# VH-VL binders against q9umr5, part 89

Target 1, 268 residues: q9umr5
Amino acid sequence: SYKPVIVVHGLFDSSYSFRHLLEYINETHPGTVVTVLDLFDGRESLRPLWEQVQGFREAVVPIMAKAPQGVHLICYSQGGLVCRALLSVMDDHNVDSFISLSSPQMGQYGDTDYLKWLFPTSMRSNLYRICYSPWGQEFSICNYWHDPHHDDLYLNASSFLALINGERDHPNATVWRKNFLRVGHLVLIGGPDDGVITPWQSSFFGFYDANETVLEMEEQLVYLRDSFGLKTLLARGAIVRCPMAGISHTAWHSNRTLYETCIEPWLS

## First folded at step 5 (VH-VL)

Design g12 (framework fv_modakafusp)
Fold by OpenDDE, second read of step 6:
Structure g12 (fold): chain C 268 residues (1-268), chain A 122 residues (1-122), chain B 107 residues (1-107)
Amino acid sequence: as target 1 above (268 residues)
Amino acid sequence: EVQLVQSGAEVKKPGATVKISCKVSGYTFTDYAMNWVQQAPGKGLEWMGWVDPRSGETIYAEKFQGRVTITADTSTDTAYMELSSLRSEDTAVYYCATGLSDYRYGYTPDYWGQGTTVTVSS
Amino acid sequence: DIQMTQSPSSLSASVGDRVTITCKASQDISNYLNWYQQKPGKAPKLLIYKASNLETGVPSRFSGSGSGTDFTFTISSLQPEDIATYYCQQYYNLPLTFGGGTKVEIK
């Protein structure tokens, strides 16, 4: 039998968006129990990410308990960050494959429709004034806003991304690293034609330096310092990078070719 | 059984330095950060800072910045808190403790030492 | 820093009475609040975590509620063994900060 699959949606999303993915899984892995968690849908996805992490944790714990052989996580967009944090705070999770589907794992720094909707009068270069304020951090998008030109503000004000990345010291960094390293495989999916995740390499833990040059995962301090276990996972052969062109952000969960190439091989 | 055993009471003069130990048993020392908390006589609890035993990294409360040094010896599973330039107001019970947080900064169990009394008097 | 204002500083009640302690944060801390019990000469003990969750092994007469800036700790029926000082503590942001404490005594 196949391990259960748990799906976590993205920003302004719901379980309905994953109807095609469910179909694909059912066709290729019949009998798989797939649970798309219908929590923090729509505008509720703007809630602080730590609040979301707690909510999703309460939902996945019973599922994991019924699956002693392990489960797979498919986490889309913002959901990928929720899942990474979830795996960091859970000392008893049994996740085999963590599939990060076009997630801004290293943060977001770009003018997108999502940002314009929330901050219509704010430009990318000035969003730090809002996001790195106390009230700004009450919005999920700001929890992973990563301004490369205001690194000090990011490190000091980011209440989520800087912590799960281990970029800002906190009392439980060691525990989080240990917990995250329980994952069997980290499958990173994304691509250059995404149009939302900026830079798109963020899905692979790449990101801008101070000159907005995109550096790869292996050049990031979080990797070099192994602050949350990326270096260790890579050394284990536990990181899979699956880039794909020609896929827009809202199509990652519905593209059959993408599923067969990047998702299906890790559902067992 | 988990135990956090702290060193004995200390009596110091103003300007002196005190170093308190906290020996851990019953769990993997490097799994959790170790906090130190100050409690003056008849007063409340005050967080001083923490050490990550794995990396040796520390964060200190501003009030103690420059005077406190928190360290961890993984070879002996022992955390230390050193407080220099002692003043009369440093007279207090000092606790080592895990926890004090949940998923906001990661979950850790609630373990406390028995406390160490430090008396600063001329 | 986030300041935690706890009230009252002390109270005296009879066995069986309902006891209520409040804690106010200087900013929104969501539900990242712990309640500790400290008996004389002992280390603090966690009773409530995340504002309303009862720690394992803690009697059900203890409870917590609230979110944002205003929080409440309740003992539904005060027992003699509950004589202690109680503290709220936020972990929304560093540095971690405690309330001033509430000393609970029996009449």
Scores: ipSAE 0.006, ipTM 0.464, lowest interface PAE 12.8, mean pLDDT 92
Fold by ESMFold2-Fast, scan of step 5:
Structure g12 (fold): chain C 268 residues (1-268), chain A 122 residues (1-122), chain B 107 residues (1-107)
Amino acid sequence: as target 1 above (268 residues)
Amino acid sequence: EVQLVQSGAEVKKPGATVKISCKVSGYTFTDYAMNWVQQAPGKGLEWMGWVDPRSGETIYAEKFQGRVTITADTSTDTAYMELSSLRSEDTAVYYCATGLSDYRYGYTPDYWGQGTTVTVSS
Amino acid sequence: DIQMTQSPSSLSASVGDRVTITCKASQDISNYLNWYQQKPGKAPKLLIYKASNLETGVPSRFSGSGSGTDFTFTISSLQPEDIATYYCQQYYNLPLTFGGGTKVEIK
């Protein structure tokens, strides 16, 4: 039979957003047990990411325990970062495919409507003043704010992304890397028409340099130093890249062609 | 300095097994994946698979799945490619190749062995 | 698997001519494309990596361009020593796949 699938939603989102995804899975893999986690829904998605990781960890433990053959994760947008940390902090996860659906894996640096709603007078160029404060780090969106013009502040103040990416030292880094490397496949999905994730290549571990030129994953110090295992995963052939044009940020979980091309092949 | 030296030409009968070696020098063998590539006479390059010498993990192209076995011996810094149930269509030059740029990590082979000719005939 | 379609299969040109070879991927591969030169009886030699970056020691007359699905390899002024077969290769996903090759000959 098919391995269970666990779905983790994104910012200002809930389980309802995945109704089409569940329909697609049921059509192609009938009998699959799909659990969309109803935690940190709506405005609660703004809570610090480490708090969300703890809550999601408690929810996934019994699901993984019931599936000794393994499970798959589908993690959307901000949820992809939750899943990154989840795989690092769990000594005994049995995740086969980790499917990251348009998640800002190297961070976010863009003027989006979500940021304007939260910080209406801010521009991307000055949001670092808020996000890299202790107060700002109490909001999930600031946990992965990555200003390429203030790398020193990002490395020093980021309480979440810089740590899980191994960009700043942490006592648990070696254990986190060992745990993350237990994943079977890292499936990266994203595209140029997303409109929210900036740069969109962040979904593939690419990001801006100081001149706002995008450098791909293999040019990142995180990859070159193998800080949490990207180079090792690539060496194992465990990283799958699946970009698709024409898909807006809120449509990744409801596009049939995207599902058939990028998700369906990785659901055993 | 950096060298990939392959074993000599082989002539095999249909149904036989061939095992080709690729001995490396001038770099740390365990740090870089080793690829194997087939080139039939007058034809293009076809990737067969790779091994990560550090872990022993392998990946094979579908065409060769079930007939190819790629291994690495870290005590001798030698990679091997074994192809079983040989057919006349397996007559080809076989190359080992590795990418030594950390940026590319084996996926961009920039160092190649000299090639080993395998002829399958009755 | 990502299919690489290379054109033309062969070409003949005079010394000093500009030579162009194209390569098309069956899906978006960003800039994860290499170009190799293979002379008769020899192993392939990497010329271009990451679509447009010249490998160390390779003459500047060789260049690459393109992104996504369409790529071009150019020899700005063909020299006699450039007689070879040229291959594109994607490294976006495993399995690694090569184009069918373009045989370049001098008239």
Scores: ipSAE 0.362, ipTM 0.731, lowest interface PAE 3.9, mean pLDDT 90

Design g13 (framework fv_modakafusp)
Fold by ESMFold2-Fast, scan of step 5:
Structure g13 (fold): chain C 268 residues (1-268), chain A 122 residues (1-122), chain B 107 residues (1-107)
Amino acid sequence: as target 1 above (268 residues)
Amino acid sequence: EVQLVQSGAEVKKPGATVKISCKVSGYTFTDYAMNWVQQAPGKGLEWMGWVDPRSGETIYAEKFQGRVTITADTSTDTAYMELSSLRSEDTAVYYCATGLSEYRYGFTPDYWGQGTTVTVSS
Amino acid sequence: DIQMTQSPSSLSASVGDRVTITCKASQDISNYLNWYQQKPGKAPKLLIYKASNLETGVPSRFSGSGSGTDFTFTISSLQPEDIATYYCQQYYNLPLTFGGGTKVEIK
């Protein structure tokens, strides 16, 4: 039958947000065992990403162990970064499709309601002063803050994103790359009307240069150097890009057309 | 000087197998993927698949999966495309093609072989 | 698979005319689009890459524009040697897919 599906939510989110997604999966793939991980909900989603990775790892191990044919991951927003790290740190994951729903894979650089709620007196141009401090790195959103005007500070201070992207050296980089490359398919989903993920092309491994001009994945040093396996996956035919306009950040997991076009084909 | 030189025309019976070669020179064969493209008479271009000459890994378009085999011989800098169980619909010109710029990506074929005509008739 | 639709399938124009060909992708492909020229009995030749960049050695009368789903290829002043079939091709996702081609003839 169908492989189990594990769902990882995003910032200030919970399992409740995926009720429509579960309905769609049940309609098209009846009998699929779907586990929406109910960890780090609401304000707990602000915990450091490495702490979240540890907790989610403990939750997914028994699910993967019970499914020798493999599992699929659907990871939304910040949850996509958690899943990136899970695929790298787990020596024995059996993930077939990793479906990334509007996740800031190259980082975030934009003024959003979430950012203003946490740091109401800060603008994106000066948030680097907070995020690239040891105190700031205790908050998940700062773990993937990527200021293109202070790339030296990002590379030196990011305790999470710069490491999993291989932008800064780490003793485990070779093992992380080997583990990540075990994934069957990397399905990237996002779009210009998201309104939260900035630039929206971050969901496709594109990002701002120092002039805030977006460079696509194939122009990034992480891709050209094949730091964690993107170039190898692309050459293997394992990367799928599925952009869709007209979808706001909170609607990726509840839009039927999006599901049918970008998610359903990858749930075997 | 970059050159992709393909083997000569073939005439085959239905059910036969054809194997076309593409010998390269003027660049490092193992650094870039080799694409194969089919063009039926009076029709457009259709991608069949590719091979990474360094690893030997291949990717095939769904239409050709199960009948096509693409290989690379690094000792002779030659790529091959083998198509089995030939039918009249396989009558076409077959091209090898590669993209040599990392910035233009291996997915952008900017150097093409001259083409090999395969005719399948009884 | 990403479907590429070209328009028109053929056209006839006079030397010196401005020729435009359009290509529509079934989904957003950013600027991951190439344009090729194929003369009868010959292999395709890359003219434009990444939607709007002219390949080295290609005459400046050829140009490309567009992003997302809608792309245009233009020959500003058609020459006799431009008689050929032109193809767009996306490389945003595998498999690589080509448009149906536009045959350009001189009246």
Scores: ipSAE 0.412, ipTM 0.776, lowest interface PAE 3.9, mean pLDDT 90
Fold by OpenDDE, second read of step 6:
Structure g13 (fold): chain C 268 residues (1-268), chain A 122 residues (1-122), chain B 107 residues (1-107)
Amino acid sequence: as target 1 above (268 residues)
Amino acid sequence: EVQLVQSGAEVKKPGATVKISCKVSGYTFTDYAMNWVQQAPGKGLEWMGWVDPRSGETIYAEKFQGRVTITADTSTDTAYMELSSLRSEDTAVYYCATGLSEYRYGFTPDYWGQGTTVTVSS
Amino acid sequence: DIQMTQSPSSLSASVGDRVTITCKASQDISNYLNWYQQKPGKAPKLLIYKASNLETGVPSRFSGSGSGTDFTFTISSLQPEDIATYYCQQYYNLPLTFGGGTKVEIK
């Protein structure tokens, strides 16, 4: 039998968005128990990410308990960060494959239509004024806003991304790293035509330097310092990178070719 | 019981190619990367590379890059290491092994094959 | 690549002696270091993982310590069955690299 699959949605998303993914899984892996978690749907996805982590944790614990052989996580967009944090705080998770589907794993710093809708009067260059305030951090988007020009503010004010990345020291950093490293494989999916995740390399833990030059994962301090286990995971062959062009952000979970190439191989 | 059983000793001439197998039993083959380690007579251990049996992805040490090919057959739970353009210095015992990195799920996957002796001589 | 410098290359001690082997990494590898024991004609066996954790089934006379760049492997009371070559191995980054080994003999 196939291991259960747990799906976590993204910003302003719901389980309905994953209807094609469910179809694909059912076709290729008949009998797979797939659970798309309808938590923090729609506007509720703007709630602080730690709150979401707690909610999703409560939902996944029973599923994991019933699956002693392990489970797979497919986590889309913002959901990828939720899942990463989830795996960091859970000392007893049994996740075989963590599939990060077009997630801003290294944060977001871009002017997209998605963000303009939320912050119509704020440009990318000015969003730090909002996001790195106490009230700004009450919004999920600000929890992973990563302004490369205001690194000090990011490190000091980010209540989520900076912590799970181990970029800011905290008493749980060692334990979270240990927990995250329980994952069997980390499957990173994204692409240059995403249009939302900015830079798109963030899905692969790449990100801007102070000059807005995109550096790859291996050039990031979080990797070099192995702050939360990326270097260790790579060393054990546990990281899979699956870039794909020609896919827009809202199509990652619905593209058949993407599924067959980047997702299906890790559903066992 | 976990077993990693490697193929038998090989004698090759310089320039030839050798392919060694490592058959796995007792655990899920795809759970861990399979490493290959070289040990020349009277010398230390040297990592050659690994394969992820699930994805087929490989990483090779620079020293062996271009000459080594590591593969995994999930249908037979067997990993392979092929080394081409053999030289006298390739005379060594070759091991397949897991557990050379941090553990998955906190489980210790320290499994080693019995080793395969490859002798390269004219 | 991360170089692992192991010392000494060989040592001879008496039964019951305390034996210490050191391993130095060319860069900070945190605690991502294993210690292996290899007896003649046999595959290596993991004794210590993550610098200081004793592998299951390994006698308590074996121990490891250290973090960053400097690591120590210790046999508190050398036994005849401990005759072997010992290796440190880092897994902080690829490629995985081993120390040069320490051959331990009994006087």
Scores: ipSAE 0.005, ipTM 0.469, lowest interface PAE 12.1, mean pLDDT 92

Design g14 (framework fv_modakafusp)
Fold by OpenDDE, second read of step 6:
Structure g14 (fold): chain C 268 residues (1-268), chain A 122 residues (1-122), chain B 107 residues (1-107)
Amino acid sequence: as target 1 above (268 residues)
Amino acid sequence: EVQLVQSGAEVKKPGATVKISCKVSGYTFTDYAMNWVQQAPGKGLEWMGWVDPRSGETIYAEKFQGRVTITADTSTDTAYMELSSLRSEDTAVYYCATGLSEYRYGWTPDYWGQGTTVTVSS
Amino acid sequence: DIQMTQSPSSLSASVGDRVTITCKASQDISNYLNWYQQKPGKAPKLLIYKASNLETGVPSRFSGSGSGTDFTFTISSLQPEDIATYYCQQYYNLPLTFGGGTKVEIK
């Protein structure tokens, strides 16, 4: 039998978006128990990410308990950050494959339709004024806003990304690292034609430096310092990078070729 | 008004188990982690561990690992600290407390119970 | 574990005196340090959090400074009601650890 699959959706999303993915899984892995968690849908996805992490944790705990052999996580867009945090705070999770599907794992710094909707009068270069305020951090998008030109503000004000990355020191850093390292495989999926995740390399823990030059994962301080275990995971061969071109952000969960190439191999 | 009210003094024999309660009122019990701190007579403060009442997650100091169990009952807004295999050196005042650190959700406010004296003697 | 070395272990001063207590961490703890006041028979009370922030309701004569490994707690003008034992406490990493305490008395 196949291990259960748990799916976590993204910003302004719901379980309905994953109907094709469910079809693909049922077709290629018949009998798989797939649970698409219908929590924090639509506008509720703007809630602070730690609140979401807690909600999703309550949902996945009983699923994991019934699957002693382990489970797979497929986490889309913002959901990928939720899942990473989830795996960081859970000392007893049994996740075999963590599939990060076009997630801004290293943060977001770009003018996207999502940002324009929430902050119509704010440009990318000025969003730090909002996101790095106490009230700004009450919105999920701001929880992983990563302004490369205001790193000091990011490190000080980010109540989510800076913490799960171990970029800001905190009392849980060591334990979270240990917990995250329980994952069997980290499957990173994304691509240059995404159009939302900015830079798109964020899905692979790449990100801008102070000159907005994109650096790779191996050049990031979080990797070099192994602050949450990326270096360790890479060393043990537990990180899989699956880039794919020609896929827009809203199509990652519905593309059959992407599924067969990047997702299916890790559903066992 | 916020109150952390602990259970009364305990007298135990070596090898016994003690369970202390800490009832919370005046704030949402699940908002903050609850710590337990030990203070031997005339000595300093020592952190024992904490529980996240929302998730039930616990972390213990190595010194007490295997002997301490911290739990939270959200139905009664009460945290518990159970210490087994008691020794004479466990004679101390035990406090429940918030505000010892920034937790997952940020800084926690400073709330302390009144303390519970545990005496371990033959 | 992070060791917190507090100095002095005890001191006696006159009313109105400036009192200074130091705390040294065995490693860099950034500014994740608290200062507590504990009066006899009472629970500790937070005075300073995150190295230099005055807790709500705490008199302004109390202050804290420092970052990294070296921290200082100051009472600008010692008052009779300040007789207590003071503790530093780091929350940079688990386990949380306290300094040994400083007993402050009035001459």
Scores: ipSAE 0.000, ipTM 0.470, lowest interface PAE 13.7, mean pLDDT 93
Fold by ESMFold2-Fast, scan of step 5:
Structure g14 (fold): chain C 268 residues (1-268), chain A 122 residues (1-122), chain B 107 residues (1-107)
Amino acid sequence: as target 1 above (268 residues)
Amino acid sequence: EVQLVQSGAEVKKPGATVKISCKVSGYTFTDYAMNWVQQAPGKGLEWMGWVDPRSGETIYAEKFQGRVTITADTSTDTAYMELSSLRSEDTAVYYCATGLSEYRYGWTPDYWGQGTTVTVSS
Amino acid sequence: DIQMTQSPSSLSASVGDRVTITCKASQDISNYLNWYQQKPGKAPKLLIYKASNLETGVPSRFSGSGSGTDFTFTISSLQPEDIATYYCQQYYNLPLTFGGGTKVEIK
C-alpha cells in the first residue's frame, strides 16, 4: 500500500481544482488515500496565514496519527507556505514527501490580477504601504508580500514569512527548525511560464535583491545561516528541484506530464 | 590543510567485491557530504553516489544501485565505497570528493582524493 | 537524470588562441553548473562554479557564461599548461551528472 496524501490548496481555491490530480494518483498509485482539505476555501483563503495553519493543523493531526508509516503533502501555491509552517510547528509530524507546487517560498513581488482585485489602485511598487500595516497583515497575501526595495519594512512587519524563514528572531525558531528537518523529501516545483508567482524562482527559494536581480537559494542569508534547515536538507540530498516550462499558474495540478515527471516519483 | 587520502590500487577477479577508503583531515567530516566518482580508462566522469556522514544516509546513481554501498566512519573520519559483483567494465579510477564552500557543499566537489585504480581481470 | 551534452569532444588550438567549449542540459538547471579541468593522471580541479564564478586561484583567462540549458566555457588566450580535458557538471539535482568532456590539445 501507498502512504496517504494530504492536499492543501491555494489562494481563492478549493478541493474541486484537484480533480485531475486525484485521477492521476488513482491511475499510478491505486488505493492511495487522498484527502484534499476543504478548509479556508474561496474567499476564506484570504484569512491570516497563522489562522490557516492552526485550522489545517487540526485537520492534519488525525490523518497523520492513523498513518504510522508516514504521509505525503502536496501543497499548491499559497498552500505551500501553510505546509512550511505546519512542518515547523508540529512536534510529531511524520511527513515523508513535501511536494511544493509553485509556491512563493521566499515571497511574492509582482503585479497579479488577484492583487488588483483586492487592491485595485495599487501597483507592486506601492503595495508595501498596505501590506506592511497591521490591517494588511490580516490578509494572507500580505503575509508573504516581500518587497525587495523595502526589506526593513518586510523584516519588521511580516507576521508570517519573515518568521518561518528565520529572517526575524522568534523564541520557537530552534524547535521549528528541528521539526522541519524531520521531512523526508522537499520537492520544489515551478517554472518560468507560471505568470503569477513573481519571481518564479521564489518556488525554489530564489528571490530578488534590491536591484531586482534574482539570487538563487544558495546565495540567500536564510540558506547560508541554515535558519530553518535548507542547508542541512541539501547536504542530506533531500531537496529535489523539478522546474517545467510551459505551465501556467492554474495548470500545475492538471498537467499529466508535470505529474508524471515531478510528483509521481515521490508518492511511495 | 584539507586532504582526502585514498587507499591503494586493487586487482580483483570478476564477481569479487572491492572496498576503497577515503580518509579526510583539515575539516569537520560530518558537516559535508562525500561523493564517489568513477572514471573508466579514457572515459569521462560518472557520479556513483553520496553519503551524509552525520546521518549515514546515502543516495546512489541508478547505474550502480544494488552493487554499491557507501559508508562513513565518524570515529576515524573515513568514507568507504564498496562495489560488489565486479565486472571488467568496473575497471576504472575511483575518486572521493567533497565540497567545502559555504555556497556549494557536497554538490560542487572542490576537494578530491588522489584516486584509486581498480583493475578487474581474469 | 539530467543529461549533459558537451561539444566538441576534442579540439586542437595554438598558444594564444581563444578556445570555446559548450555544454547543453536536457532541462533547465538555472545556473547550477560547474566546469572542471583534468590533467592526465590527476584528479579534476574546479575552475568555475555557478556557471560564471571563477574559483579562487584560477587564472582570469578562464570564464563561463550561460543559464537555463545552454552554457559556454572560454579560455581567452590558450597557454601550454591548459592542455587538459574539461568537463561541465550540473548540480541542480541528484544524481550529479557530467558532460562527456572536451580534450584540449596544442597544435
Scores: ipSAE 0.347, ipTM 0.760, lowest interface PAE 5.0, mean pLDDT 90

Design g15 (framework fv_modakafusp)
Fold by ESMFold2-Fast, scan of step 5:
Structure g15 (fold): chain C 268 residues (1-268), chain A 122 residues (1-122), chain B 107 residues (1-107)
Amino acid sequence: as target 1 above (268 residues)
Amino acid sequence: EVQLVQSGAEVKKPGATVKISCKVSGYTFTDYAMNWVQQAPGKGLEWMGWVDPYSGETIYAEKFQGRVTITADTSTDTAYMELSSLRSEDTAVYYCATGLSEYRYGYTPDYWGQGTTVTVSS
Amino acid sequence: DIQMTQSPSSLSASVGDRVTITCKASQDISNYLNWYQQKPGKAPKLLIYKASNLETGVPSRFSGSGSGTDFTFTISSLQPEDIATYYCQQYYNLPLTFGGGTKVEIK
């Protein structure tokens, strides 16, 4: 009689990555209906995030409709941004716990193998030229590229993250905030040894300033202005921070200690 | 001026229930969480729990779970802390406290009530 | 829950002395740490928030430093009115937790 769990994967990922997570849930919460969404797998994870949000929205509606007591979301890496948008665009979601596994909630500014594959000659300092173009915004990774040295360009060109974070105006901003605030718990998970998410504090709504000094969530304008409800959620006691050292980016969904410490307590 | 004014001292017998009030003024009561903190004689500060007056949602520290009830009455801008099944070790000063700063509403208590002494004696 | 270990439990110093108190968190709390002063019979008073930020109206002889798990509170030149018990408190996650306190007395 546990609430159903919906799992949303990350960049270049698929449902297969969550086999250990499903095993852990079955051991601690037997009978839980877990649905790992097989949408935008592999290369399709590069599709624009708004396109992915639409597809995942269509998939989650019938699951939520069948669970009047609510559902839990577990969203990994890029999938955490998809879930952020789902919670904002859905007027009728019934999500209790939104568990964000090492997701770049304030964006990404780091060199990774994924970037080298897509843009082999680019360094992080030069990616803003590509990502903040109309062409670049057709790729999911560029939708959350956040260059702290070109914040004005990020604010003007980001078609996804700047809008969902309320850093740039959108006609639906007040409705998106109202919808997001219906979530029961926002569980943030991440750590310094991730090796991909840069800065790793992005998973906790921290990010670089222009000098590449990390400012935590409470120092961000999005928090101070309560643009999409972080300050309100914090005031409700609804935000949980669960940092853990020693876990690499691809291991968040397969570490038993992480599961027991950060995920298990939020699966009712 | 922001003020948190608590009810007066109480003397109770073991097994009784005590209910302490904290009336606020000078700010919007529903915008900030109200914390309750226990301090036994000669001992340190121990967080008991909080209430978000807007939602009515409460969170209690494990030590007090099952014996403490924290509530808020938005019509009178008053928070309450009720502690049941009183024992001698509950003899303490009880404080209400809230945080009115943009860095963390309720989580960094910077305004405190004057304290209410509760003595449990047979 | 996050456990806060504070040391020493008490100390005696002379007026004008530099006083140092330490606080250790059982897990990384970034800089989400407050320091309070409590005088006998009075409610606690916030001195420092977010590990190192001095609250408005608090004398500059008080300072805080540290991040992660290890934090330090310093009084650069102890004054008679500084005789009190000092507490650290984390606010990274609920429940809020306090250190055991450090009683500062004059020799």
Scores: ipSAE 0.072, ipTM 0.658, lowest interface PAE 7.0, mean pLDDT 90

